VH-VL binders against Uncharacterized protein y4jR. Designs and how they scored, part 1

Scores and structures below are computed, not measured.

Target 1, 151 residues: Uncharacterized protein y4jR, of Sinorhizobium fredii (p55518)
Amino acid sequence: MKTLIVEDNPKKRASLVEYYSSEFPSDDLEVTSALISGLRVARDTKPEFIILDMTLPNYSPDENKGSRIELMPFAGREFVMRVNRMSIKTKVIIVSMFETFGVAPRLITLNSLDAELRDRYPNVFVEAVHYSQAQADWKTAIKNARLSLDR
Structure headers, positions and changes below count from the first letter of each chain, unless a header shows other numbers; Kabat numbers aren't used for antibody chains.
F, E and O are the ipSAE of ESMFold2-Fast, ESMFold2 and OpenDDE, as the mean of both directions, binder to target and target to binder. V2 is 0.75 times the mean of E and O plus 0.25 times the DockQ between their complexes.
[cut] stands for letters that were removed.
Atom coordinates printed by the task and the answers are left out, and those that the model quotes come from them; centres of patches stay.

## First folded at step 1 (VH-VL)

Design a01 (framework fv_amivantamab_arm2)
Fold by ESMFold2-Fast, scan of step 1:
Structure a01 (fold): chain C 151 residues (1-151), chain A 121 residues (1-121), chain B 107 residues (1-107)
Amino acid sequence: as target 1 above (151 residues)
Amino acid sequence: QVQLVQSGAEVKKPGASVKVSCETSGYTFTSYGISWVRQAPGHGLEWMGWISAYNGNTNYAQKLQGRVTMTTDTSTSTAYMELRSLRSDDTAVYYCARDLGYYDSSGYDYWGQGTLVTVSS
Amino acid sequence: DIQMTQSPSSVSASVGDRVTITCRASQDISSWLAWFQHKPGKAPKLLIYAASSLQSGVPSRFSGSGSGTDFTLTISSLQPEDFATYYCQQANSFPYTFGQGTRLEIK
């Protein structure tokens, strides 16, 4: 199986990679840190499973040519929409450190985002879950989503 | 559905500036980049630069650096390209095009109709 | 900058012919290559993106292949409306660059 992780936070990325590699050591894992590079890898390699952050920079430091890094609160939502339009066989789970996104009047919650994406993109979107170093809920969610791809 | 509509033809003297507009509709403006491409009479297509409608980041062709400015107005879903210090070899049809960068970083799926800019004395 | 070279510069062909146009990049661009059709007085039209993906609405007689540095556009059975100039374009890195174009003319 090919799996893609799109995560810009180094500590959270390391935790996701360590967990996934230990739990699914036979999977072919690719890791990226920005919206644009994530979309390119998704299109180019067509991963069957994608673990995605909600808040991402458009480009990584290496990619944006010295321009300042700007975090986009709804990047994960844009990623899911664009992957759906690619018509590839993939499933996406969002794992976020934040439970709210944006600023008023555009503020949305992780729960409302989860409901929206499940409704709009049922063929690709699985679930949005909260990431916490203290809780194991995100590990369970990733494992369940990944195992659901085994027929 | 998706449409890019450019401003009309311009005739300019050498040394003048021209600003071409590209009004978009039928999609979420901030979700795609806009590339500007031109074609001089008897020549091939030439990429001029790119702008992100999301954050305004730009990248310009080196030969135009210092003479070109690309901007967007999200309230009107319009992209602009201004070229200064015009020379006779800037005579060309100028196109705006929606960049597929978010999908595969290759290709422009919708184009404006083109704007002829003639630079002559 | 990445240089894109097309071959041939021009082709004379008849309706029903199989036409092949090639494009070579000066460095590896993976599959970040698009093909465009351009007719006088009209805006260019996207035919192929990602080296081999057919754009929606484009006839299946058009196909693209290749990766790395060598790419090919094929028209399997030329139609009257296909007489045009064809361009390849790399989108691997800025600045984006076009090939010089291949003019497809009626024989």
Scores: ipSAE 0.005, ipTM 0.502, lowest interface PAE 13.6, mean pLDDT 84

Design a02 (framework fv_amivantamab_arm2)
Fold by ESMFold2-Fast, scan of step 1:
Structure a02 (fold): chain C 151 residues (1-151), chain A 121 residues (1-121), chain B 107 residues (1-107)
Amino acid sequence: as target 1 above (151 residues)
Amino acid sequence: QVQLVQSGAEVKKPGASVKVSCETSGYTFTDYGISWVRQAPGHGLEWMGWISAYSGNTNYAQKLQGRVTMTTDTSTSTAYMELRSLRSDDTAVYYCARDREYQLLSWFDPWGQGTLVTVSS
Amino acid sequence: DIQMTQSPSSVSASVGDRVTITCRASQGISSWLAWFQHKPGKAPKLLIYAASSLQSGVPSRFSGSGSGTDFTLTISSLQPEDFATYYCQQANSFPLTFGQGTRLEIK
């Protein structure tokens, strides 16, 4: 299967790639680091599975050509909405290092985001999980979501 | 609290048919599929087929294709497995097990208690 | 069909031993592998799912590893209740297939 990873943090991205490649070595894996490039790859290649970060820049440093880089705290929500509009056969899981997003009074928790996206986009969104090197929760979540797509 | 309860032991003659039931409780029946597995005396586990409790779609082991039929009754949360044209080598303990359905994963858990089917003249 | 081969077919061990059972798939199955414990007169019991995930209620001495074609079940400190037959099972594609089983016997 074709799988896309959209993750801007180099260390977390390397960890996700290493885990996924080890666990699913025959999958065709593509990796991007920004919202716009991620959406472009999704549209052009129509991956069956997408592993996505909640907080992403619009463009990677290389694509931004030295412009100031602003992280968009709700980019993952935007990504899910736009992928849903593409009407492609795909499933998305969000893996985030952060458990809260935004600035008071517009704070949202990862659990609240998970509930909202499951309710709004049940055909494309699977779940949102917290990333921690000490816990295997995110690995189990990725594995379960990916394996559910094989049958 | 999630349980699968199977019908009782059966003794059949060669050429007959047998229909084993698997009554489920403790979960939403249509959220999962049911797989059927058998074990002949002295042999290992053999997968027979799978049925979706939601769609009714089935997939049968090629060896049994044409002899096996799997069905569900959502009003009673029960799955059935019928095996026709029985031979002596169909003597086995037959199990049902809760299996996956799309995004709801189950890894053959729980299992029914098993139903012994003996085929002899 | 994907063929699952277990090694060894039987193993004799003593309480406290570390026991390793191997399972090989004839083609890549990612992490679509489960391990079951089976005792005479009882239904099989799920121990490990998705190759390495421990089923709730199963003792931590059981662990699974591997991906693709080669998988291992390890019991780190064998207990009296662990003597049983163990089966691996691939859930990658239909038809689902089991290994032939490994009988774990007391020395």
Scores: ipSAE 0.000, ipTM 0.492, lowest interface PAE 18.7, mean pLDDT 86

Design a03 (framework fv_amivantamab_arm2)
Fold by ESMFold2-Fast, scan of step 1:
Structure a03 (fold): chain C 151 residues (1-151), chain A 122 residues (1-122), chain B 107 residues (1-107)
Amino acid sequence: as target 1 above (151 residues)
Amino acid sequence: QVQLVQSGAEVKKPGASVKVSCETSGYTFTNYGISWVRQAPGHGLEWMGWISPYNGNTNYAQKLQGRVTMTTDTSTSTAYMELRSLRSDDTAVYYCARGYDILTGPYEFDYWGQGTLVTVSS
Amino acid sequence: DIQMTQSPSSVSASVGDRVTITCRASQGISNWLAWFQHKPGKAPKLLIYAASTLQSGVPSRFSGSGSGTDFTLTISSLQPEDFATYYCQQADSFPYTFGQGTRLEIK
């Protein structure tokens, strides 16, 4: 199985990689840290499984020559839409440290985004889950989503 | 800062060919497609085709297939559009625009070159 | 090919007016619709993409709405610099196609 992780936070990324590599050591894992590099890898390698953050920069520091690095709070939503447009056989799970997004007065919850993405992109989107060091819920969600792709 | 800079105006006779360049800067050239759009005097905007600098894939407007070729040079971050067998109705301002790739939507023609006037007359 | 039809072909308006321009696609294009402003001697300028998302740096008086086949561009309070030709463009599939344009003129 080809699997892609798109995560800009180095500590969370290391935790996701460590967990995934331990649970699925035979999978071909690619890791990226920005929206555009993630989309490029998705197009070029057509991973069957994608683990994605909701908040990502457009470009990694290497790709963003001279521009400010801006975090996009809804980058994961954009990623899911673009991957759906590619019509590749893939499933996407979002794993986020944040339970709310945007700026007052129009804050959006992770639950609301989960419901929206399930409704709009049922063929590619699995679910959005909260990442917490103290809880194992995200590990269970990743494992269940990945195992659902096995024959 | 993103910038697209096109080559200068051209005057051509019917049957000749023209090659317009579009030099880009301020972004990663291979992350965005380049479209070419033209406008004949008194007419609206007409899409001519698209190229991906990442892999060289192209898609051309049907009416121009066989006469147009789009290429890129990644070492200079430059896109080119060559139009052959020129006719008087090819007289137009030709634009390059950074636009949609499968990867990089929603950036749809967000930056344009300044335009290149191509005049085809006898 | 997807045909894009704009209405009206021209509109005369005064500063401070609310102006609406409509665009119809011959087939469903979801939200893959952009709006451009074009002034003589200048390159076109992207105003709105994905039907309703305002491009950064574009004044908030511009807004877009619609999905599927019917789309609208609204200028809530017309300013002198807004007199221009406006084009819609579908980005759903190749070939990309533009509407014929709407010329916005001083009344």
Scores: ipSAE 0.000, ipTM 0.510, lowest interface PAE 10.8, mean pLDDT 85

Design a04 (framework fv_amivantamab_arm2)
Fold by ESMFold2-Fast, scan of step 1:
Structure a04 (fold): chain C 151 residues (1-151), chain A 122 residues (1-122), chain B 107 residues (1-107)
Amino acid sequence: as target 1 above (151 residues)
Amino acid sequence: QVQLVQSGAEVKKPGASVKVSCETSGYTFTSYYISWVRQAPGHGLEWMGWISAYNGDTNYAQKLQGRVTMTTDTSTSTAYMELRSLRSDDTAVYYCARVEGSSWYGEYFQHWGQGTLVTVSS
Amino acid sequence: DIQMTQSPSSVSASVGDRVTITCRASQGISSYLAWFQHKPGKAPKLLIYAASSLQSGVPSRFSGSGSGTDFTLTISSLQPEDFATYYCQQYNSFPLTFGQGTRLEIK
């Protein structure tokens, strides 16, 4: 199986890669750190499984020519929408360190985001889960989502 | 400031093709989809399709499938819509619009071009 | 395809009136509905997105409500510049579809 990880935080990315590689060592894993590069890899390699962060920069530092990196709070939602339009056979799970997104007067919770994306993109979106070093919930969610693709 | 500027009016004969341009500025072109919408005289708005400026992926309205082609030129930040085998009922004002995909409220059209009148005469 | 039906097809009103326009989807679209104002010779103008979210710069007299299949656009106190054609549009499913439009005319 081809799997893509899109995650800009180096520590969280390393943790996701370590877990996934240990649990599914035969999978072909590609890792990116920004919205545009993630979308390019998804288009070019058509991964069957995508592990995605909600908050991503549009471009990596390399692509941004030394400019300050601005995080986009809704990049993961944008990614799911664009991947859905690619009409590729893939499933996406969001793994986020944040439980709320945006600013007043409109805040979105991770639960609201999960419900929205399941309703909007049922063919590609699996679920959104919270990432915490102290909890193993995200590992269980990733494993369950990946194993469901074998059936 | 986001701007979409379309090419000028065209008069075509039945069976010809027309290619309308939509030159954009004020934002990162490759980060958005461009949608095309038309309105025939005395009729409502009709969605024709959209194209990703990022990867060129398209989704066309079934009614126009086989006659429409949407393309982009990243070097000029310009989107194009070509409609072939023109019929008199293709006479319409054609609009391009940027698809707002970064909102938690989904995809909608906030920024529009000024419109291009295409007349197909007998 | 999701069919969008607006009612009424046309309405005559006076400045200061409350005007209500309804839009019905042939199947559930959650809150993925936008409202546009369209005047002859100009591009359509986005008024409302996500069924009830007012677009920045649009006067507060415009409001949207509804979810699922039934939606309403309300203009609480009609102004002279509001005479136009109004369209609803679903963006839940491809192809994207518009209602047939409601023409708002001066009495």
Scores: ipSAE 0.005, ipTM 0.512, lowest interface PAE 11.7, mean pLDDT 84

Design a05 (framework fv_amivantamab_arm2)
Fold by ESMFold2-Fast, scan of step 1:
Structure a05 (fold): chain C 151 residues (1-151), chain A 123 residues (1-123), chain B 107 residues (1-107)
Amino acid sequence: as target 1 above (151 residues)
Amino acid sequence: QVQLVQSGAEVKKPGASVKVSCETSGYTFTSYGISWVRQAPGHGLEWMGWISAYTGNTNYAQKLQGRVTMTTDTSTSTAYMELRSLRSDDTAVYYCARDTPLWFGELSYFDYWGQGTLVTVSS
Amino acid sequence: DIQMTQSPSSVSASVGDRVTITCRASQGISSYLAWFQHKPGKAPKLLIYDASSLQSGVPSRFSGSGSGTDFTLTISSLQPEDFATYYCQQSYSTPLTFGQGTRLEIK
């Protein structure tokens, strides 16, 4: 199975990679840190499973030399929409350190984002879960989503 | 209550520039994007580009890339579209429209439109 | 660019008629399609978004259906104010593109 992780935070990315590699050592894992590079990898390799952050920069520092790095609060939503438009056979799970995104009046909760994406993109989107050092909920969510693809 | 009011008609010579304004009211300006659409006489609707009133991010139709600039002024809730190096085939009615995406790639639908600005390019 | 093709290019109809206009996308666009009404001297007016969602304030005689590549706008009982040009528009990918328009005329 090909799996893609799109995560810009180095510590969270390392944690996700360590967990996934330990649980699914036979999977072909690719990792990227920005919205556009993530979308390119998704288009080019057509991963069957995608683990995605909600807040991402458009470009990595390497891709955006001399330009300001701007975080997009709804990048994960954008990613799911664009992957759905690619019509590739994939499932996406969002794993976020934040439970709210954006600025009023566009402030949205992780729970409302989860409900929106399940309704709009049922063929691609699985769920959105909170990343917490104290809880193993995100690990269980990733494992369950990945195992469902083996059925 | 939602209104988009555009600047008045303009007549320009080939090679000139035109800047059309779109003053909005009745909603939170930074909660929506603005798309620009034009219609040449006898032709259909043509999308020119989009700007986020929240981020300032833009996306332009490739055939206009390098000639068009879209900007916003949050203090006056006004969007602007400037088209440079005008040609006779730029003669059209130009519309601004309120668009749902604040970020590029979200669902787009144009629920409120300005009244249109006729730009005539003639020698 | 995604090409949007409307059929027919023009329709002659009478008040009370059921009118259907079709729109075909050159590639799959899921439900990312809107329908607009355009009258001379006025701005276009949104009728339907997300393929089948009726815009607030639009009469229920207007309905949209379809997904993927084939879409239909239906006016169930044509009224005098409905004579206009109708456009479909995809928002699946940039550049956003419109169909060529369907002109609805009095028979």
Scores: ipSAE 0.000, ipTM 0.510, lowest interface PAE 11.4, mean pLDDT 84

Design a06 (framework fv_amivantamab_arm2)
Fold by ESMFold2-Fast, scan of step 1:
Structure a06 (fold): chain C 151 residues (1-151), chain A 121 residues (1-121), chain B 107 residues (1-107)
Amino acid sequence: as target 1 above (151 residues)
Amino acid sequence: QVQLVQSGAEVKKPGASVKVSCETSGYTFTHYGISWVRQAPGHGLEWMGWISAYNGNTNYAQKLQGRVTMTTDTSTSTAYMELRSLRSDDTAVYYCARSDYGGNSEWFDPWGQGTLVTVSS
Amino acid sequence: DIQMTQSPSSVSASVGDRVTITCRASQGISTWLAWFQHKPGKAPKLLIYAASSLQSGVPSRFSGSGSGTDFTLTISSLQPEDFATYYCQQYDSYPLTFGQGTRLEIK
């Protein structure tokens, strides 16, 4: 199986990679850190499973060539929409360190984003879960989604 | 079903500004970006820049040196491109095109019909 | 900026001919290459993306190949409606750049 991780936070990325590699050692894992590079890899390699952050920069520092990076708070939502438009055979999970997004008065919760994406993109989107090192909820979510790909 | 319809031809004097519109229909406007491409008579296609209809984020070609501004109006599903300080070599057909990868557009599809902008004294 | 060079600049052909158009990038762009057809008075039309993927609705006589720096567009059996100018476009990096175009004319 080909799996893609799109995550810009080095510590969280390391945790996701360590868990996934330990649990599914035979899978072909590729890792990227930005919205655009993630979309390119998804298009080129057509991964069957994608683990994605909600907040991502458009370009990695390397791609910006030293330019200022800017985080896009709803990049993960945009990613899911665009991957759905590609019509590839894939399932996406969002794993986020943040439970709210945007600025007051237009704050959006992770739970409301989860409900929205499940409704809009049922063929591609699985769920959005909170990343917390104190809880194993995100590990269980990743494992369940990965194992469900044979359905 | 999906279509992009541009505003009509413009004739401008050097130093003036022009604002071209691109009205979209048949898809969710905020899910895509819009790229602008121009073609001067007898020349090839030249990319001018891109705008996200989702958040208004832009990326412009450096050659246009602060002379271009791209905007969107989500209430009318319309994108705009304004080019200032017009020169005679800005005479071109200007196209808008839907971008499927928001700023990294591989699929310029569909395109608007084009708007001829003539800059002459 | 990545420079895209097309060859030939023009080609004359007859209906039924096999036509090939080449596009060369000044640096490696993997498969991040699209081909467009452009007719006078009309908007350009996407034919091929990702170097070799045929856009939905485009006739199967069109095909693309290549990777890295050298790319080819092939029309296997030219039809009357295929006389047009063809452009390649890289989308590996900004700014997005097009080739200068290849004009396909009736012999």
Scores: ipSAE 0.006, ipTM 0.496, lowest interface PAE 13.2, mean pLDDT 83

Design a07 (framework fv_amivantamab_arm2)
Fold by ESMFold2-Fast, scan of step 1:
Structure a07 (fold): chain C 151 residues (1-151), chain A 120 residues (1-120), chain B 107 residues (1-107)
Amino acid sequence: as target 1 above (151 residues)
Amino acid sequence: QVQLVQSGAEVKKPGASVKVSCETSGYTFSSYGISWVRQAPGHGLEWMGWISAYNGNTNYAQKLQGRVTMTTDTSTSTAYMELRSLRSDDTAVYYCARDKGYSYGRFDYWGQGTLVTVSS
Amino acid sequence: DIQMTQSPSSVSASVGDRVTITCRASQGISDWLAWFQHKPGKAPKLLIYAASSLQSGVPSRFSGSGSGTDFTLTISSLQPEDFATYYCQQANSFPWTFGQGTRLEIK
């Protein structure tokens, strides 16, 4: 199975990679850190499973550390829409450190984004879950999503 | 809000060079790329190349290989396109356009265009 | 390089008509296709990206469809301001390439 991780935070990315590699050692894992690079890899390699952050930069910060980098709070939503249109056989799970997006009084919650994406992209989107260092819920969600692809 | 403003029209002799500027505002310059597209009289749109304002990476159309250079100045949020060894068939309106970058290809805002006339 | 071919090269239509323009890629480009409107003296305007996504601010009478190699742009009820040249553009791989254009004229 080919799996793609799109995550810009180095510590969260390392945790996701460590967990996934330990749990599914035979899978072919690729990792990227930005919306555009993630979409390019998805198009080119057609991964069967994608683990994605909701908030991502357009470009990777690693190539030019002097550049200003704009974070896109709804990049994960854009990613799911684009991947759905690629006509590839894939499933996407979103793992986010944030439970709310935007500014009061027009805050959008992770739960409302989850409901929206399940409704609009049921063939490609699995769920959105909260990432917390103190809990293992995100590990269970990733494992269950991945195992559903073996059935 | 988002605005791309190009330098004014130019008249050049064959063999000369032209450098067109594209000054941007209303967004974070380094988060996007800039594509350059031209249209010669009576012809369609022709893509010339792309530059990332994030890292300076470029990709140029094969037909212009060796004659075009694209650069950016992040301190002024400005992109530049220099075309050398001008020929009469380089007469065209030159456009800059904001692009999310490689493989995204979404030119959502454009400059007003710069007419470059090459004549003896 | 990926060659983009549009059909027809020109079309004459009346206000209120349904107009369809087609675009064919020389190889598979998935949904990496955009449609632009270009009027004399103006910059091109993005109408559709990702084959079928309507750009913000573009009227709902414009729609795009297709995947792989064959794509269509449809204007469901032509308005006076829609007379222009339309271009498709592939964003699958460098170099970006445009179709030759379809000129939409008053009948």
Scores: ipSAE 0.006, ipTM 0.522, lowest interface PAE 13.7, mean pLDDT 85

Design a08 (framework fv_amivantamab_arm2)
Fold by ESMFold2-Fast, scan of step 1:
Structure a08 (fold): chain C 151 residues (1-151), chain A 123 residues (1-123), chain B 107 residues (1-107)
Amino acid sequence: as target 1 above (151 residues)
Amino acid sequence: QVQLVQSGAEVKKPGASVKVSCETSGYTFTSYDISWVRQAPGHGLEWMGWISAYNGNTNYAQKLQGRVTMTTDTSTSTAYMELRSLRSDDTAVYYCAREDVRYSGYDFPFDYWGQGTLVTVSS
Amino acid sequence: DIQMTQSPSSVSASVGDRVTITCRASQGISRWLAWFQHKPGKAPKLLIYAASSLQSGVPSRFSGSGSGTDFTLTISSLQPEDFATYYCQQTNSFPLTFGQGTRLEIK
């Protein structure tokens, strides 16, 4: 299986990689840190499973040399829309440190985003879960989503 | 001032190869994909494939798989398309076009095109 | 592969007319459709993307609509410079595919 992780936070990325590699050591894992690089890898390699952050920079520091780095709060939602558009055989799970996104009056919660994406993209989107170092909920969610692909 | 400038017209014999260039300017070359599209006389537009200017990865139309190669040269901001084992039905105007992957809301529009390169395959 | 079919293959119209061109996809493509204008001796020009989004610099008399499988390009008041061949393209999945084209000619 090919799996892609798109995560810009080094500590959270390391935790995701460590868990995934330990749990699914035979999978072919690719890791990127920005929206555009993530979309390119998805398009080029067509991973069957994608673990995605909600808030991402458009480009990594290496790609955005000399340019301002701006975090996009709804990058994960946009990623899911664009991956669905590619019509590749994949499943996407969002793992987020934040439970609210945007600015008033257009604030959206992680639960509202989860409901929206399940309704609009049921063939590619699995769920959105909260990331906490103190809890194992995100590990269980990743494991369950990945194992559902073996059926 | 985005520009895509293609190499000039070519006349080739059946069985030969042709390599068309697409020199770009006015934007960050590695932020966009390049697609190649051709049009045979009296026919519609036909997509041939694309290349990522970022990493050189390609995806080709199955009809052309094994005969086409797409490459980029980042130092000159130039994309290339080579078509081998030419047949008379390869006679066409060949275009390069950029696809916007810069912003996440875009749907891969071909917003800028090269002027076209006529390739004639005849004896 | 997704097949794109345009209707009509050609249409004759006069300056000032409202012109409608349709495009049908062989399977659902959501909103992922673009429209291009192509004039002899020139490269194609992007008019509409994401089914209904007008490309910067394109006159407002051009509009697009539709979703799923059925799409329409409308020119609300035809101008002399609008006589051309128009192509739809699905941008939903690879390989990218074009319709066969609709030739818009003077009546």
Scores: ipSAE 0.006, ipTM 0.563, lowest interface PAE 9.1, mean pLDDT 85

Design a09 (framework fv_amivantamab_arm2)
Fold by ESMFold2-Fast, scan of step 1:
Structure a09 (fold): chain C 151 residues (1-151), chain A 122 residues (1-122), chain B 107 residues (1-107)
Amino acid sequence: as target 1 above (151 residues)
Amino acid sequence: QVQLVQSGAEVKKPGASVKVSCETSGYTFTSYGISWVRQAPGHGLEWMGWISGYNGNTNYAQKLQGRVTMTTDTSTSTAYMELRSLRSDDTAVYYCARGVTMIVEGDAFDIWGQGTLVTVSS
Amino acid sequence: DIQMTQSPSSVSASVGDRVTITCRASQGISSYLAWFQHKPGKAPKLLIYAASSLQSGVPSRFSGSGSGTDFTLTISSLQPEDFATYYCQQYNSYPYTFGQGTRLEIK
């Protein structure tokens, strides 16, 4: 199986990679850190499974050549929509450090985004889960989503 | 479940303004954008513009720029489209349609309002 | 603006027929194309998005294909409720643009 991780936070990325590699050592894993590079890899390699963050920069530090990185709070939503339009056979799970996005009065919750993406992209989107170093819920969610693809 | 309900038919004189409402229910209003599409009698569909449910950002069709204003009221989950300086060729059925609030590109319109007939005459 | 041209402008068919409608974009739009069904007195209904993805709840007799500039909508076995006007729409770039429509009429 080809799997793609799109995650800009180095510590969270390392945790995701370590867990995934130990749990599914036979999978071909590709890792990227930005919206545009992630979409490029998805288009070119057509991964069957994608683990992605909700908040991503458009370009990685390497592509930005030391310029300040601007984070896009809904990049994960954009990624799911664009991957759906590629018509590739894939499933996407979102793993986010944040449970709320934006500012009052237009505050959006992770639960609201999860419901939106399940409603809009049921053939591609699996679920959105919260990431916490202290809890294992995200590991269980990733494992269950990946194992569902082995049917 | 998910519904977009529009205000009723309007009859206006040339030069007047019209404001059509689109009340939404069954989903999180701030997670989606609303596009406005119209159809003149005997003609095809024409896109007018889009508004974000999240931050109120808009993008209008060039030919309507300066005559159209799109707004939202998050407290009532309602989108509005106001068209000014009405001409006889603005006679059309006006639709609102749901699209995802995106940061880099738009989305296909999956849920539509029932339409509002606006007649500009006499 | 991207111009969308549909062919034919009208087609007459019988229940059970296979019907194909084409849509051509004046410039490349990748797969950012949707197909809508429109009946008099009703709002348009999304059938296909991303050129080939079937919208939930739409019968499997509808299918879409194509990429770039040339796209097709196929109805494999026409049913009485399928007589309507069909529109393609590009959403690759602003302003979004629709084709002129194809009227599907009973023979």
Scores: ipSAE 0.005, ipTM 0.489, lowest interface PAE 11.1, mean pLDDT 83

